# VHH binders against Gluconolactonase (gnl): the designs that were tried, part 3

Target 1, 316 residues: Gluconolactonase (gnl), of Zymomonas mobilis subsp. mobilis (q01578)
Amino acid sequence: NGSTIGKITKFSPRLDAILDVSTPIEVIASDIQWSEGPVWVKNGNFLLFSDPPANIMRKWTPDAGVSIFLKPSGHAEPIPAGQFREPGSNGMKVGPDGKIWVADSGTRAIMKVDPVTRQRSVVVDNYKGKRFNSPNDLFFSKSGAVYFTDPPYGLTNLDESDIKEMNYNGVFRLSPDGRLDLIEAGLSRPNGLALSPDETKLYVSNSDRASPNIWVYSLDSNGLPTSRTLLRNFRKEYFDQGLAGLPDGMNIDKQGNLFASAPGGIYIFAPDGECLGLISGNPGQPLSNCCFGEKGQTLFISASHNVVRVRTKTFG

## First folded at step 13 (VHH; from v2 with Y53R)

Design y4
Fold by OpenDDE, look of step 13:
Structure y4 (fold): chain B 316 residues (1-316), chain A 125 residues (1-125)
Amino acid sequence: as target 1 above (316 residues)
Amino acid sequence: QVQLQESGGGLVQPGSSLRLSCAASGFTFSSYWMHWVRQAPGKGPEWVSIISRSGSSTNYATSVKGRFSISRDNPSKTLYLQMNSLRPEDSAVYYCARESGYDRYESGSYTFDYRGQGTQVTVSS
């Protein structure tokens, strides 16, 4: 494709160590109904990303371009009428087992997908006998534990869904031994999450216009939250400036810089909380999620109808 | 100026088919995602279908999925909606609309900066 969109805005000189403001935001994929959950698959050197409303998972390579990886990506066909507004897969990560772990909104489960055979299997689909709402994003710890969010976005009528079993929208931690902990039940719309490199912090976004926040949870040695602090509230950007989007997906580089979707684009936060810069896309088209790929210095961003990449100086 | 002009509506019996057209002018048609929306008397607008810039991606409301087909011809700047197996509940004014945005979160709804005058579709025995 080769076309570019958006711009990078510098808020701090510290941004220069992370990426150059002149770096093009290159469009690598288009014709996506809604792009989400990009993940780089090292073994194979390809990018996967979700199209939740279309129920498609797509693959991208530099040589071959875009192709369908899984269809359906989430809920099996036929989809029950009136139950799902987003039946597809959402956030994705490569697990320690080499499988693609999928926050599968439509299946209402954390799923595994074999990157070669594309065979799917259920990791977990309930908490204490109640089905998940629609898992959205996930993030692995070094120990192999996986944190994930479970907002209602996959469900028709969201919290008022007829099939919703939980009276909350949770953030969970699944331990390698199979223990599942509910670590947060008070967020209205938990969405993206990321762990700091030292795993002392868990970042969680809340994609609620009434509370458009990114929170930072302090974690104990067991990886469980002890407290939380507000990283940033995006009410100004959303209401006052009318910027598109809400706090959404996020990722983190090796130095602990947070790349977080929010109204206006991908905001870059230093570990100390200073906002260093902003990657923006087309007006009215929010950037929903991001991941590092290739040799670690390429940031892939799901940008509404497109997927873009930005060359960084930092490594994911 | 931007113009969208729908046509092809009419009175038909249940089970019949119609093909709606939307003629676009005044903008680069191939640069925009396009939609069909409909509004029945006494009801709010209902999103019907979406098509990507190239036409390679399409999707539909559950109420019309399997029966309706959206397509576009970029050289002629025309949007189409093939409606098969029509039902009385499909009766509405149908509009083609140019996408200007999307709320992925609470509303799950698209925004449009331009919309045609609409064409009436009435399905009745």
Scores: ipSAE 0.879, ipTM 0.933, lowest interface PAE 0.6, mean pLDDT 96
Fold by ESMFold2, look of step 14:
Structure y4 (fold): chain B 316 residues (1-316), chain A 125 residues (1-125)
Amino acid sequence: as target 1 above (316 residues)
Amino acid sequence: QVQLQESGGGLVQPGSSLRLSCAASGFTFSSYWMHWVRQAPGKGPEWVSIISRSGSSTNYATSVKGRFSISRDNPSKTLYLQMNSLRPEDSAVYYCARESGYDRYESGSYTFDYRGQGTQVTVSS
């Protein structure tokens, strides 16, 4: 119906090149149990997004609104009692093969989905013979490598899950030739990630309220991390201001501006690390992830029970 | 003042059906996602079901899927739970609850700012 939520806050005049603060945050989907992992599918001009607790992958177009794309999107039903919090798919990206690559929390794998036939197949489900926890998000390099995160959010009892096989929550890189590297094992809750446009940096969020950080990793020529720097700690926003959310999903525009979920909404950081602005939902409404779509000037945002969009001046 | 009042509980035999109602007042009922939760003696609360503001989206705990059905009537500000094929393990006090949030990163549980006094459901063992 064209309703809007939230507000946009400017922290720097540099935001004016990114978006107008008066731009509406338009609701395009409602009645979603929990929206996550939006991806724009250019071939066909539609949005896909996950509803992980519902075990549904949903499709949106401006003409038809929301429909079911896959059910189940993750773990086959019936779901084993007491094992899964979020049995569905989560983060998604269009791969170099034109298929939808999925961080599939419930199947505990990186999966791919043919967008025409909707058939699912496994890309990778283990590292050195141990099953992944519940993959959450992923991001492609230009060469076709995929970085992904493996926190325990799909599993009942998280780190203490009876079915968890790894004693860490990893960040992985799968090379185009099939080599799988564990590139970070020390984060408590790795979640969203993105590459800078020149691929010299990997951003990774940690969704732990004890360490609610966004990290920036410097990458070598093989796409592997060599060092890291703290972009931002969000303890003040979470504990002192009581803002909803924790560092979660993220995406990046062609100029290298990072759009990152954290307590309060989607924060916009310039490549030099300056925080330019914040896109917020209604009070108490977290914004968990985002993607650019249409002609690259629409930011789609998963907003709890909603999906929303914001027009940008920048291109994603 | 927000008020939620459950009714429709009782003592039934295994395999029976029962319909619970929850009358809401003091708030804009159609603006909230609503839930059923239950609590058996000596146990912690157990989430049962969720329904969207319009009623178009629903979900259930694995233990009740296929047997229970949540619905709402927004004009009468009433939430319902149809319970079929009742089992002794369904015995509990059932509460309707208004969603206030989702503790996604820690417990994975919904949070509620209001719930009613509950209605007792007892299924003979």
Scores: ipSAE 0.780, ipTM 0.906, lowest interface PAE 1.2, mean pLDDT 95

## First folded at step 14 (VHH; from y4 with G101S)

Design r3
Fold by OpenDDE, look of step 15:
Structure r3 (fold): chain B 316 residues (1-316), chain A 125 residues (1-125)
Amino acid sequence: as target 1 above (316 residues)
Amino acid sequence: QVQLQESGGGLVQPGSSLRLSCAASGFTFSSYWMHWVRQAPGKGPEWVSIISRSGSSTNYATSVKGRFSISRDNPSKTLYLQMNSLRPEDSAVYYCARESSYDRYESGSYTFDYRGQGTQVTVSS
């Protein structure tokens, strides 16, 4: 619709190599109950994004605008009363098989969706016989392994949900051969995650006001964590400054710059950890997630009721 | 001054229909997501329905889905709630509310900066 929101704030001169501060933050979609999990589908040249509470997955193209791709996107209708606060799909990625892999909060599974036929299939829905809570985000390695988070956001009463089977909120790794590993069980609200280009680092956000952190996990040659360090705590932004949001979704460009949602917007971190800048949206409306698309120099951002587009110099 | 005024409530029998209205003034109505919430005696407030700025997106609590329909007329600055197949458990004071924010990460609930005085809906045989 051509309208713009927010602003870009420079914290370091290094930001100039990534994007211009004068770049407009263009609104491309509106009237979304809560936007999440944008993913660019190269084959077809379109964007998909989720609306978890509305149980809708939407499609966007430059020419046609917004349309419904899947409804329901997650849990089948009718939704059981009192069980789900977000029954829809959440994070999404295009897998090596060309399918749309979906962190399906409502179905409580990692799902595949055929981008043409829109047929759905279950990839994995449990760990050691216990159903996932509500998968939130996922990220592929070069080998085809997929990391994903399983917080309780889709469930009514979150950790106190009557249907929750796990007593933790896990981060998992699914290998191509089907092996499923629990790689982290100590985070209260694991949310977004991303791999560095060299796959030596896994970034994971924790969407907890008590621990609003982005963590960096060192990975061994098998892609398993050996240690973690704190990239940043956002307590100040959340409590002292009263900025909207918590550490949430994230993505990464070819150079290893991290684009991470946190209180105030999308923060841009260099590989060495320096915070280079901030993309902000409307006050009080968090930016939840982001992905690169089009020719690789467009950052799509799920911005609460909107989806926005930012042209970058860097490539995703 | 922001003002929301509900109307259309009343006493009806089970299975009947009511249409509530909310007249908005003092702000750009079309710039806000709007909601209906209700509160029954002895119970806390219950979210009922949401509608986007343009009206193109709507959603409902499980308890009313398929029976209630939210709509809006932006030129007249009016919000509506069509209530069909009413049940005794639908009895409550119904409020029109302007959305201020959504707590995605904790409560999973909406906050409202303004709401009306409410209109009483009583469903009884």
Scores: ipSAE 0.843, ipTM 0.919, lowest interface PAE 0.6, mean pLDDT 96
Fold by ESMFold2, look of step 15:
Structure r3 (fold): chain B 316 residues (1-316), chain A 125 residues (1-125)
Amino acid sequence: as target 1 above (316 residues)
Amino acid sequence: QVQLQESGGGLVQPGSSLRLSCAASGFTFSSYWMHWVRQAPGKGPEWVSIISRSGSSTNYATSVKGRFSISRDNPSKTLYLQMNSLRPEDSAVYYCARESSYDRYESGSYTFDYRGQGTQVTVSS
């Protein structure tokens, strides 16, 4: 195991079906400039995660520890001066084609990477002729559609970037047949997202301290939003309690429990919206994103300079 | 108490090299990510470089990448910055700094809980 961090807080007895509060939050990687976007690659049994400011995609196995999988992971070097603050890859998922699909902030595209040859190719890089800002995270439906978020975090000066072509920060859906829909344009900082297992709900984080929300969108049979409701606002956690982080990455288990980054750590919400528990890092240490891996009962968490893992009773 | 002391600055010609040192005391040096930051007259602080606890991960501002090299020696509690191919634009007071946090969501800047008094680097034309 090695060292551990943080703690787990129970808010509801319903957490007992998901994990034990005594479970260690085990450090499996250190010396990461900023960890993000973990994904478990079942075919080969390894973890990939992004280090966006370092422009590196990293690989972890228990036998070898951390190694470089791709460098650069995003924008080719040299990086154009004054244009990018995070030139690397960010969110990642294994697609229906077995490739690693990447919200690639530095290349300003959804990319895919062949896990064997490590060759990169563009899936989509624009909407109606305008380049994306800097895609951050993505999530697949069962049909193979991909939802992704396009905040400005990869760009120097964010919304005021000299190279930003859109006057919004979008949430998009790319259908398997190539149709691209802008499904939400009104969020200031769309970030992590996940689908409920029945795909009637799309969860989206907004990483803005002025509006630090997790939203729930109701989806029609075409996977398009029809309405939205607020799951939770985190202003008190951020401003009053001074907890590290903002609403960021998320994932979902097979029972529909949402594991969502927000000020204080990874919050666990039941499908009915009840907050069941919280996985926290050390004081001041944000937990930015997570994924399930191994046999589905390990939650891997990106924790700033670290990657950590927590054993669960639930399956992702 | 935590103390950081920079040294090695000076007046040099363009194209010269300098090696900055930072002596650390009053804390477990090997437990912290360390940075170099510089500040030219009339400008705000500019982040220059970062190094991990073990020294295995480093990164640089685009303006210095390929020319500067950060390193550390944990037994001697010393941080270094090797500065090659110096330009007039590199003229600044250079500080070593101990990382406290990173504001990824707003400023995109590191926060430092301690930094030294600085060492002046002046590159003449």
Scores: ipSAE 0.754, ipTM 0.898, lowest interface PAE 1.4, mean pLDDT 95

## First folded at step 15 (VHH)

Design j1 (from r3 with S31N T111Y)
Fold by OpenDDE, look of step 15:
Formats: C-alpha cells, sequence, structure tokens
Structure j1 (fold): chain B 316 residues (1-316), chain A 125 residues (1-125)
C-alpha cells in the first residue's frame, strides 16, 4: 500500500473537470492472479473484486486491507479437468435488493451473493434451455433490469469449448419480471457494458483483436437496442503501438463520462464521444475494469496483478 | 544476465516425492511472478503452477492440484516445487519460468521471457 503505478495522460482540457493529471494511481491490492470486476459495497464500506483464474473473490477495506470473501467464487470444487480456464466470478454489481449480483463465469450464471451471509443463489443460468457460456459483466438500469455479457472467456478453448452450448456470445437483458431478452448475438467477444445516466445509451466493449471496438447502442423506451454506432476502434493502439489489453470493462460517472478499459489503460470519453484522457498502469499489464466507490470520487481499477485507486473530481 | 537454474529431478517410483529447486539470478526475483512448466516427450509444454511475488497467492493445473506445492524464498532467490504422490504421467522436463505477461483475451496462456534449462523427472516402476 502506498505505492503508485502508471500515469494519467490528458487529451483534452475537458479532462480537468473529471480528474487531475497529477493524481497518483495508488496500489491498494497485489498478488492477484488476474483482477476483475471491482464493486463498491456502500452498506459495508468495502470493495469486492474477482480473480477469475484463481476462483477467488476478495474484499478490501482501507483499515483491514485485503481478505478472502469467497473461495471458490465461481465453480464449485473440484473443477472439472479441461473445461474451465477461468472458473471464478467476474463482473459484479450491487443490485436494487442490496445483494451482490455476480457474473459468474465458472458457474455459467448470473448469481446473487448475500453480502452478510455470503450465501449464493442463482438468478438465471440459461437462455431458451441453453446454458450461458461464461457471464462476464453486468449493469443495472434504474428500473431494476440488468444487462449482462456472456463471452466464452471462462471456458477452455473459448468458442471451441466442448461444453459450450450456444453458438454465439450474447448480450442479454433481464427484466425485473424475469423476462430474458437476447439483445445482441453478433459480437465475437462481448465484455464490459454500461448505461448512460439517462439510459438512452448502452455501451458495450468487444475484446477481440480482430474487432477491438466499443459500441454505443441506442435504446428505446423499453431499454432495447434500436441501433448501434461505433464509439472507437482500438486497432492502432493494439497492433501498431503494441499496447497491452483489449476493450474490456467499463463504468460511467453521473455526468455520463465513460471510463472504458482498452489497449493502454482506462480511456475517458465524454458523452459526446470525445476522448478526454487515459489512465495507464504498468507496461504490459492491462487495466481490465473499474468502478466508483467510497464517497463516489474514488475510481477503483483492476490492474492485472493489482487493484489500484484514483481520486476523481467527478462522482460515480 | 538473467539466469534460472533448475535442480532436484531424478528417477523415482510411483507414489514417491521430489522437491525441485530453481535458483534465480541477474534480476530482482521478488518483483516477478514465477511459474513451473513441464514438457513430456512428444507433448507440448504444460503449465503446472504459479506463485505471486510475495508467495501469498498460488495456483495449480488441475492435473497436479492437491499433489504439488509451489513456494518461493525471495531472500535466497529460490523457487521450489514440492511434488508428492508422483505418477508416471508426471514424467517430464520441469522448467522454472519468469512471467512476462498473461494473455487473458486470446490464448489464456502465460508468457515467459526467461526459463531455465530444466530438470528431468522420471516416474517409473
Amino acid sequence: as target 1 above (316 residues)
Amino acid sequence: QVQLQESGGGLVQPGSSLRLSCAASGFTFSNYWMHWVRQAPGKGPEWVSIISRSGSSTNYATSVKGRFSISRDNPSKTLYLQMNSLRPEDSAVYYCARESSYDRYESGSYYFDYRGQGTQVTVSS
């Protein structure tokens, strides 16, 4: 604790309203095999984050540091041989019910975890009778609907997995009444997603070197996509510059600024699409995901083997 | 110059134990995640185990979980692999490897910038 990594790069003067470029990127946790899915739990004042390959969910507080919250976090032990490359939990959010909703890659389901008792329950684990691949990230709407991605990252051999039942990697919307809609089946590696504050836009990343994109979906009054536009392609950063990472997890502040993982770090996009800045970590170590926490002005970032925090001016 | 040197291999009976060592030099050992990998004749390399910088986090391939234990001593710059309940299928050349990166998005594989010459482990009746 107390060590810092990386840097903040300003692309626009507009960044100054969001965070100071001189802000340290502080390491708060280390010795993580692969960090993912940070979520701040307000009622307990603690951070949770996943380690998918290690099958561990960890807890962090300023006073106590890092501890194990769930082990296993995803698939129950013993793990079947040759089936899972990442058997653990991934993305997480606090639901309207106060439970921790988990994109559980290993269990291949959206799960609930009671933050006090740590008891687990299944929310949904299939679409039309076919098991999910390995849910990755999720995001709640104001109505209580939850969007989530289902790429094959948890499975050995990914799309060529012997246990994969779906011939696509979907993006789904689960309504509060239990209706499950497939809203996108054409992305090769859907990963992170976020809703704009007015919920007219859904951002979705695609973690594919062949199509390293962040998409913006226009949503109708029912929260369903009507069209999509490309926010940005990161081919240059990935291939030409050789920066570590792919479009991955993301989050959004109250003003609608998007904080999105991509090759090189966490990119900050204004609502109008202008890229305002970049938070970078250690070379060769991708920043996979992020969330706001504490009093809303702390951005927590999963940074490969580490978790870091960055003080912001904006509120999540 | 970065150097990794494995030792401790040999010919043993099934059910026996071996402890492998890897002596590291030429770099700050405690700044790197370390791995054991093995390669059997006619097969590709197989990842075996990983250990964090401090040694507080470890993980294993399903094939060795519960039988093998990875550890490290940062002051002496030494990596260890305790192998218990050895099986014929564990026969391979075992390599100590320094992690350079993890390909989360494509292969799901660890990449190593340095590894040793390996030590032969043969399990046979």
Scores: ipSAE 0.857, ipTM 0.924, lowest interface PAE 0.6, mean pLDDT 96
Fold by ESMFold2, look of step 18:
Structure j1 (fold): chain B 316 residues (1-316), chain A 125 residues (1-125)
Amino acid sequence: as target 1 above (316 residues)
Amino acid sequence: QVQLQESGGGLVQPGSSLRLSCAASGFTFSNYWMHWVRQAPGKGPEWVSIISRSGSSTNYATSVKGRFSISRDNPSKTLYLQMNSLRPEDSAVYYCARESSYDRYESGSYYFDYRGQGTQVTVSS
């Protein structure tokens, strides 16, 4: 390594159990058009991440560096002119079946990819006969249900896209038996999401500068929301401080600490909602999403043209 | 200070090739992602192509993909655009541009803090 970016800021002494503020934010990949949706693939010990505008899913290992894993990662070529801003894959997770499940912005579906053959197949592409907008991120429950978000970022003109079929940008839950529930229709830009380890809470980012919030939903025993509270509003960070980004991707460690993208970088929240620290990129460099990998003590972060890593004391 | 100077434009027939150059000065060229942008009369700017700092990653607008090739030579601080199979709709002033930011959430556009004066490419109908 040898190249680093940014800094880590401590807001609470409780951060000391999670990471050392002197830990470098190491650059592991450069020359990425736009990095997003990292996922660690334990079986094979490698990182995958999306490059949505490039329509490429990229692979990284310490020995070989970056290579192409899947091209196209999303919408088949040629891309219909004037319809897509981001034709590629976005958020990714390893599913209970060992396959890579993909919020596929350009295909407008939740897809899955066999990590060995690289074959793609559709999991779900519509709700009540209407196509999704451009799924952005996803998160599995222990039972194998998947929560995912459906903002319009893949579509040209966003909410005003000629091909958008839904009049909302939904958050959905797909149960293992195939039941699909629309669990939130009122967010303008639902983006990243994560479950608390006990699955009593669902965190959802809203990537709208008018409402730049991270929400916490209380979940019933069926994994459905019963209420919500505001974890944090980021209007001051975005408008007053001019910090790069909007609430975006997130992940959670085994202790329930939330690692959430927002203006300024990746914020770390304790389960009680206290903000413990902030991992920042260089000035003007957003940090859009993250995942834990290796033995669970490496936080991989998508950082615009880079992918970076931070060593943690906590386990993801 | 920061300067970008495009050259290599001209009047050509359909199906012709041209190679545009952009000479950069006043900054560390290899530290920046570079772009080509074009603007036809009476139209807004159209993004054409992007190249990474090292040159290892490139991408193109769908209208030019397969016909245009972006490259750079960092020691000579020069950006290039090889344009093959030119069409009348490629007629425009071509600018090289230095990336400052990308607004993924709102505009979906790259922002440029510097661009050159441009070089005219005219492909006769």
Scores: ipSAE 0.704, ipTM 0.877, lowest interface PAE 1.6, mean pLDDT 95

Design j2 (from r3 with S57T)
Fold by ESMFold2, look of step 18:
Structure j2 (fold): chain B 316 residues (1-316), chain A 125 residues (1-125)
Amino acid sequence: as target 1 above (316 residues)
Amino acid sequence: QVQLQESGGGLVQPGSSLRLSCAASGFTFSSYWMHWVRQAPGKGPEWVSIISRSGSTTNYATSVKGRFSISRDNPSKTLYLQMNSLRPEDSAVYYCARESSYDRYESGSYTFDYRGQGTQVTVSS
């Protein structure tokens, strides 16, 4: 019985199986410095999300609203002057161990957090002896491998950061046995990612206004990319239409429909690549990331100063 | 139409406190995130602090965290900055500013559609 934002636009009648365009985009949290990386924690029925510039991981429940779950969520305070733009946590997922795995921008690591004790520990913080830039998002395979992205958004001056140790912004795969593979080094701004349900495809967004793309990688049986194709370029949306955002976070439902942040909001793509619809915020309000939660029919969306939710007909 | 007017600056010694005020008019003050920005002579603008619409969320530049406190009073349409333990490095013109957007992907900076004329804070060496 609260406020709503934005609108839902239908591009294809196939959207009707996914959500009703008249469904409200309900505001569930306000007064967030910058919301990112939502994850639903089924064991306990709550939402966690990151506030990377605030260095806070926040918790939401219907009964209690928003509270602080971890502060700091990333880099220990005090933050070294002039080194970090976003010292906090970012993307999050519940891992196979039941812990919250975190693309921790400020700690420059993949971390995990026990959701009961809130104890933090490092999973991986370097590749071949070089520290990661500032991990942004992650996604698990069914086997427990984790794919993650390592753009420079947490670092002051981005690619020109004084503390950046890699001369690329990587996409990595960490296998359950601890093998770490650099699977893509050529993207300027790798950001969100998701696996198709059959794990034959890896989607990766590139948050660069010069190349605002969502890529689709074909994966072999070992989960490694063999080729890629372009799902969509968003230059027209960004430059010609002036829509807020760049390709950012994403998630996938059980039928393989991709929910992907890009200029204008969360785009919904069918497995065949057809764009079915768009969930938009208010004018100028980017929608940066999303996750499914509750009974799998609620899409939670990070919307700059807000977190919002949309009821779906599909299951995440 | 939109007006922001800062006051409360002055010349003080190191370790002193000052409280800046910003009177807002010509818009619905409670609908906007507000900021303090400062600019020393010959330097570019430096973001200082942010406060949410309700005042419940605040944050600060690392250079002032623990010493400065931002607050607002929505009924009186006034933004405040309490500055404690002032240092010579805090000397600048201080501006209150109304948030327009946040450029997360490129500059990592806030943009402002309005700011005041500023109030001078000078901390003696």
Scores: ipSAE 0.758, ipTM 0.899, lowest interface PAE 1.2, mean pLDDT 95
Fold by OpenDDE, look of step 15:
Structure j2 (fold): chain B 316 residues (1-316), chain A 125 residues (1-125)
Amino acid sequence: as target 1 above (316 residues)
Amino acid sequence: QVQLQESGGGLVQPGSSLRLSCAASGFTFSSYWMHWVRQAPGKGPEWVSIISRSGSTTNYATSVKGRFSISRDNPSKTLYLQMNSLRPEDSAVYYCARESSYDRYESGSYTFDYRGQGTQVTVSS
């Protein structure tokens, strides 16, 4: 629709190689109850994004605009009363098999969706016989393994949900051979995650006001964490500055620059941890997630009721 | 001055229908997501329905889904709630509310900066 929102703030001269501060933040979609999990589908040249509370997955193309891709996107209708606050799909990625892999909060599973037929299938829906809480985001390794988070956001009353089976909110790794490992059980609200290009680091956000953190996990040759360090705590932005949002979704470019949602917008971190800049949206409306698309130099951002795009110099 | 005024409530029998209206003034109506909320005696407020700026996106509480329909007319700055198949448990004061924010990470609830005085809906045999 051509409208723009927000602004880009430079914290370091290094940002100039990644993004021009004068770049408009263009609104490409509106009327979304809550936008999440954008993913560019190269084969087809379109963007998908989720609306978890609305239980809708939408499609966007430059020429046709917005349309419905899946409804319901997550839990089948009718939704059981009192069980789900967000019955829809959430984070999404294109897998090595060309399918859309979906963190399906409502179905409480990692799902696959055929981008052509839109047929759905279950990849995994439990760990050691206990159903997932509400998978939120996922990220593929080069080997085809997939990391994903399982916070309680899809469930009514969150951790106090009557249907929650796990007493933790896990981060998992699913290997290509089907092995499922619990790699973190100590985060209160694991949300977004991303792998560094060399796959030596796993970034994970925690969407908890009590611990609004982005963590960096060191990975061994098997892709398993050996240690973690704190990239940044966003307490100041959240409490002192009153900025909207919490550490949420994230993505990474080819050089290893992290684009991470947090209070105030999408923060850009260099591989060495320096914060280079901030993409902000409308006040009071968090930027929840992002992905690269088109020719690799377009950053799509789920911005509450909207989806926006920003042209970048870097490639995703 | 921002103003929201509900109307259309009344006493009806179970299975009946009502259509509520909310007249908005004092702000750009089409720039805001709008909601219906209700409050029954002795109970806390209950979210009922949401509608996007253009009206293209709507959603409902599980308790009213399939029975209620929210709509809006932006040129006349009016919000509507069509209530069908009414039940005694639908009895409440119904409020039109303007959305100010959504708490995604904690309560999963909406906040409203303005709300009308409400209209009474009573469903009784």
Scores: ipSAE 0.872, ipTM 0.933, lowest interface PAE 0.6, mean pLDDT 96

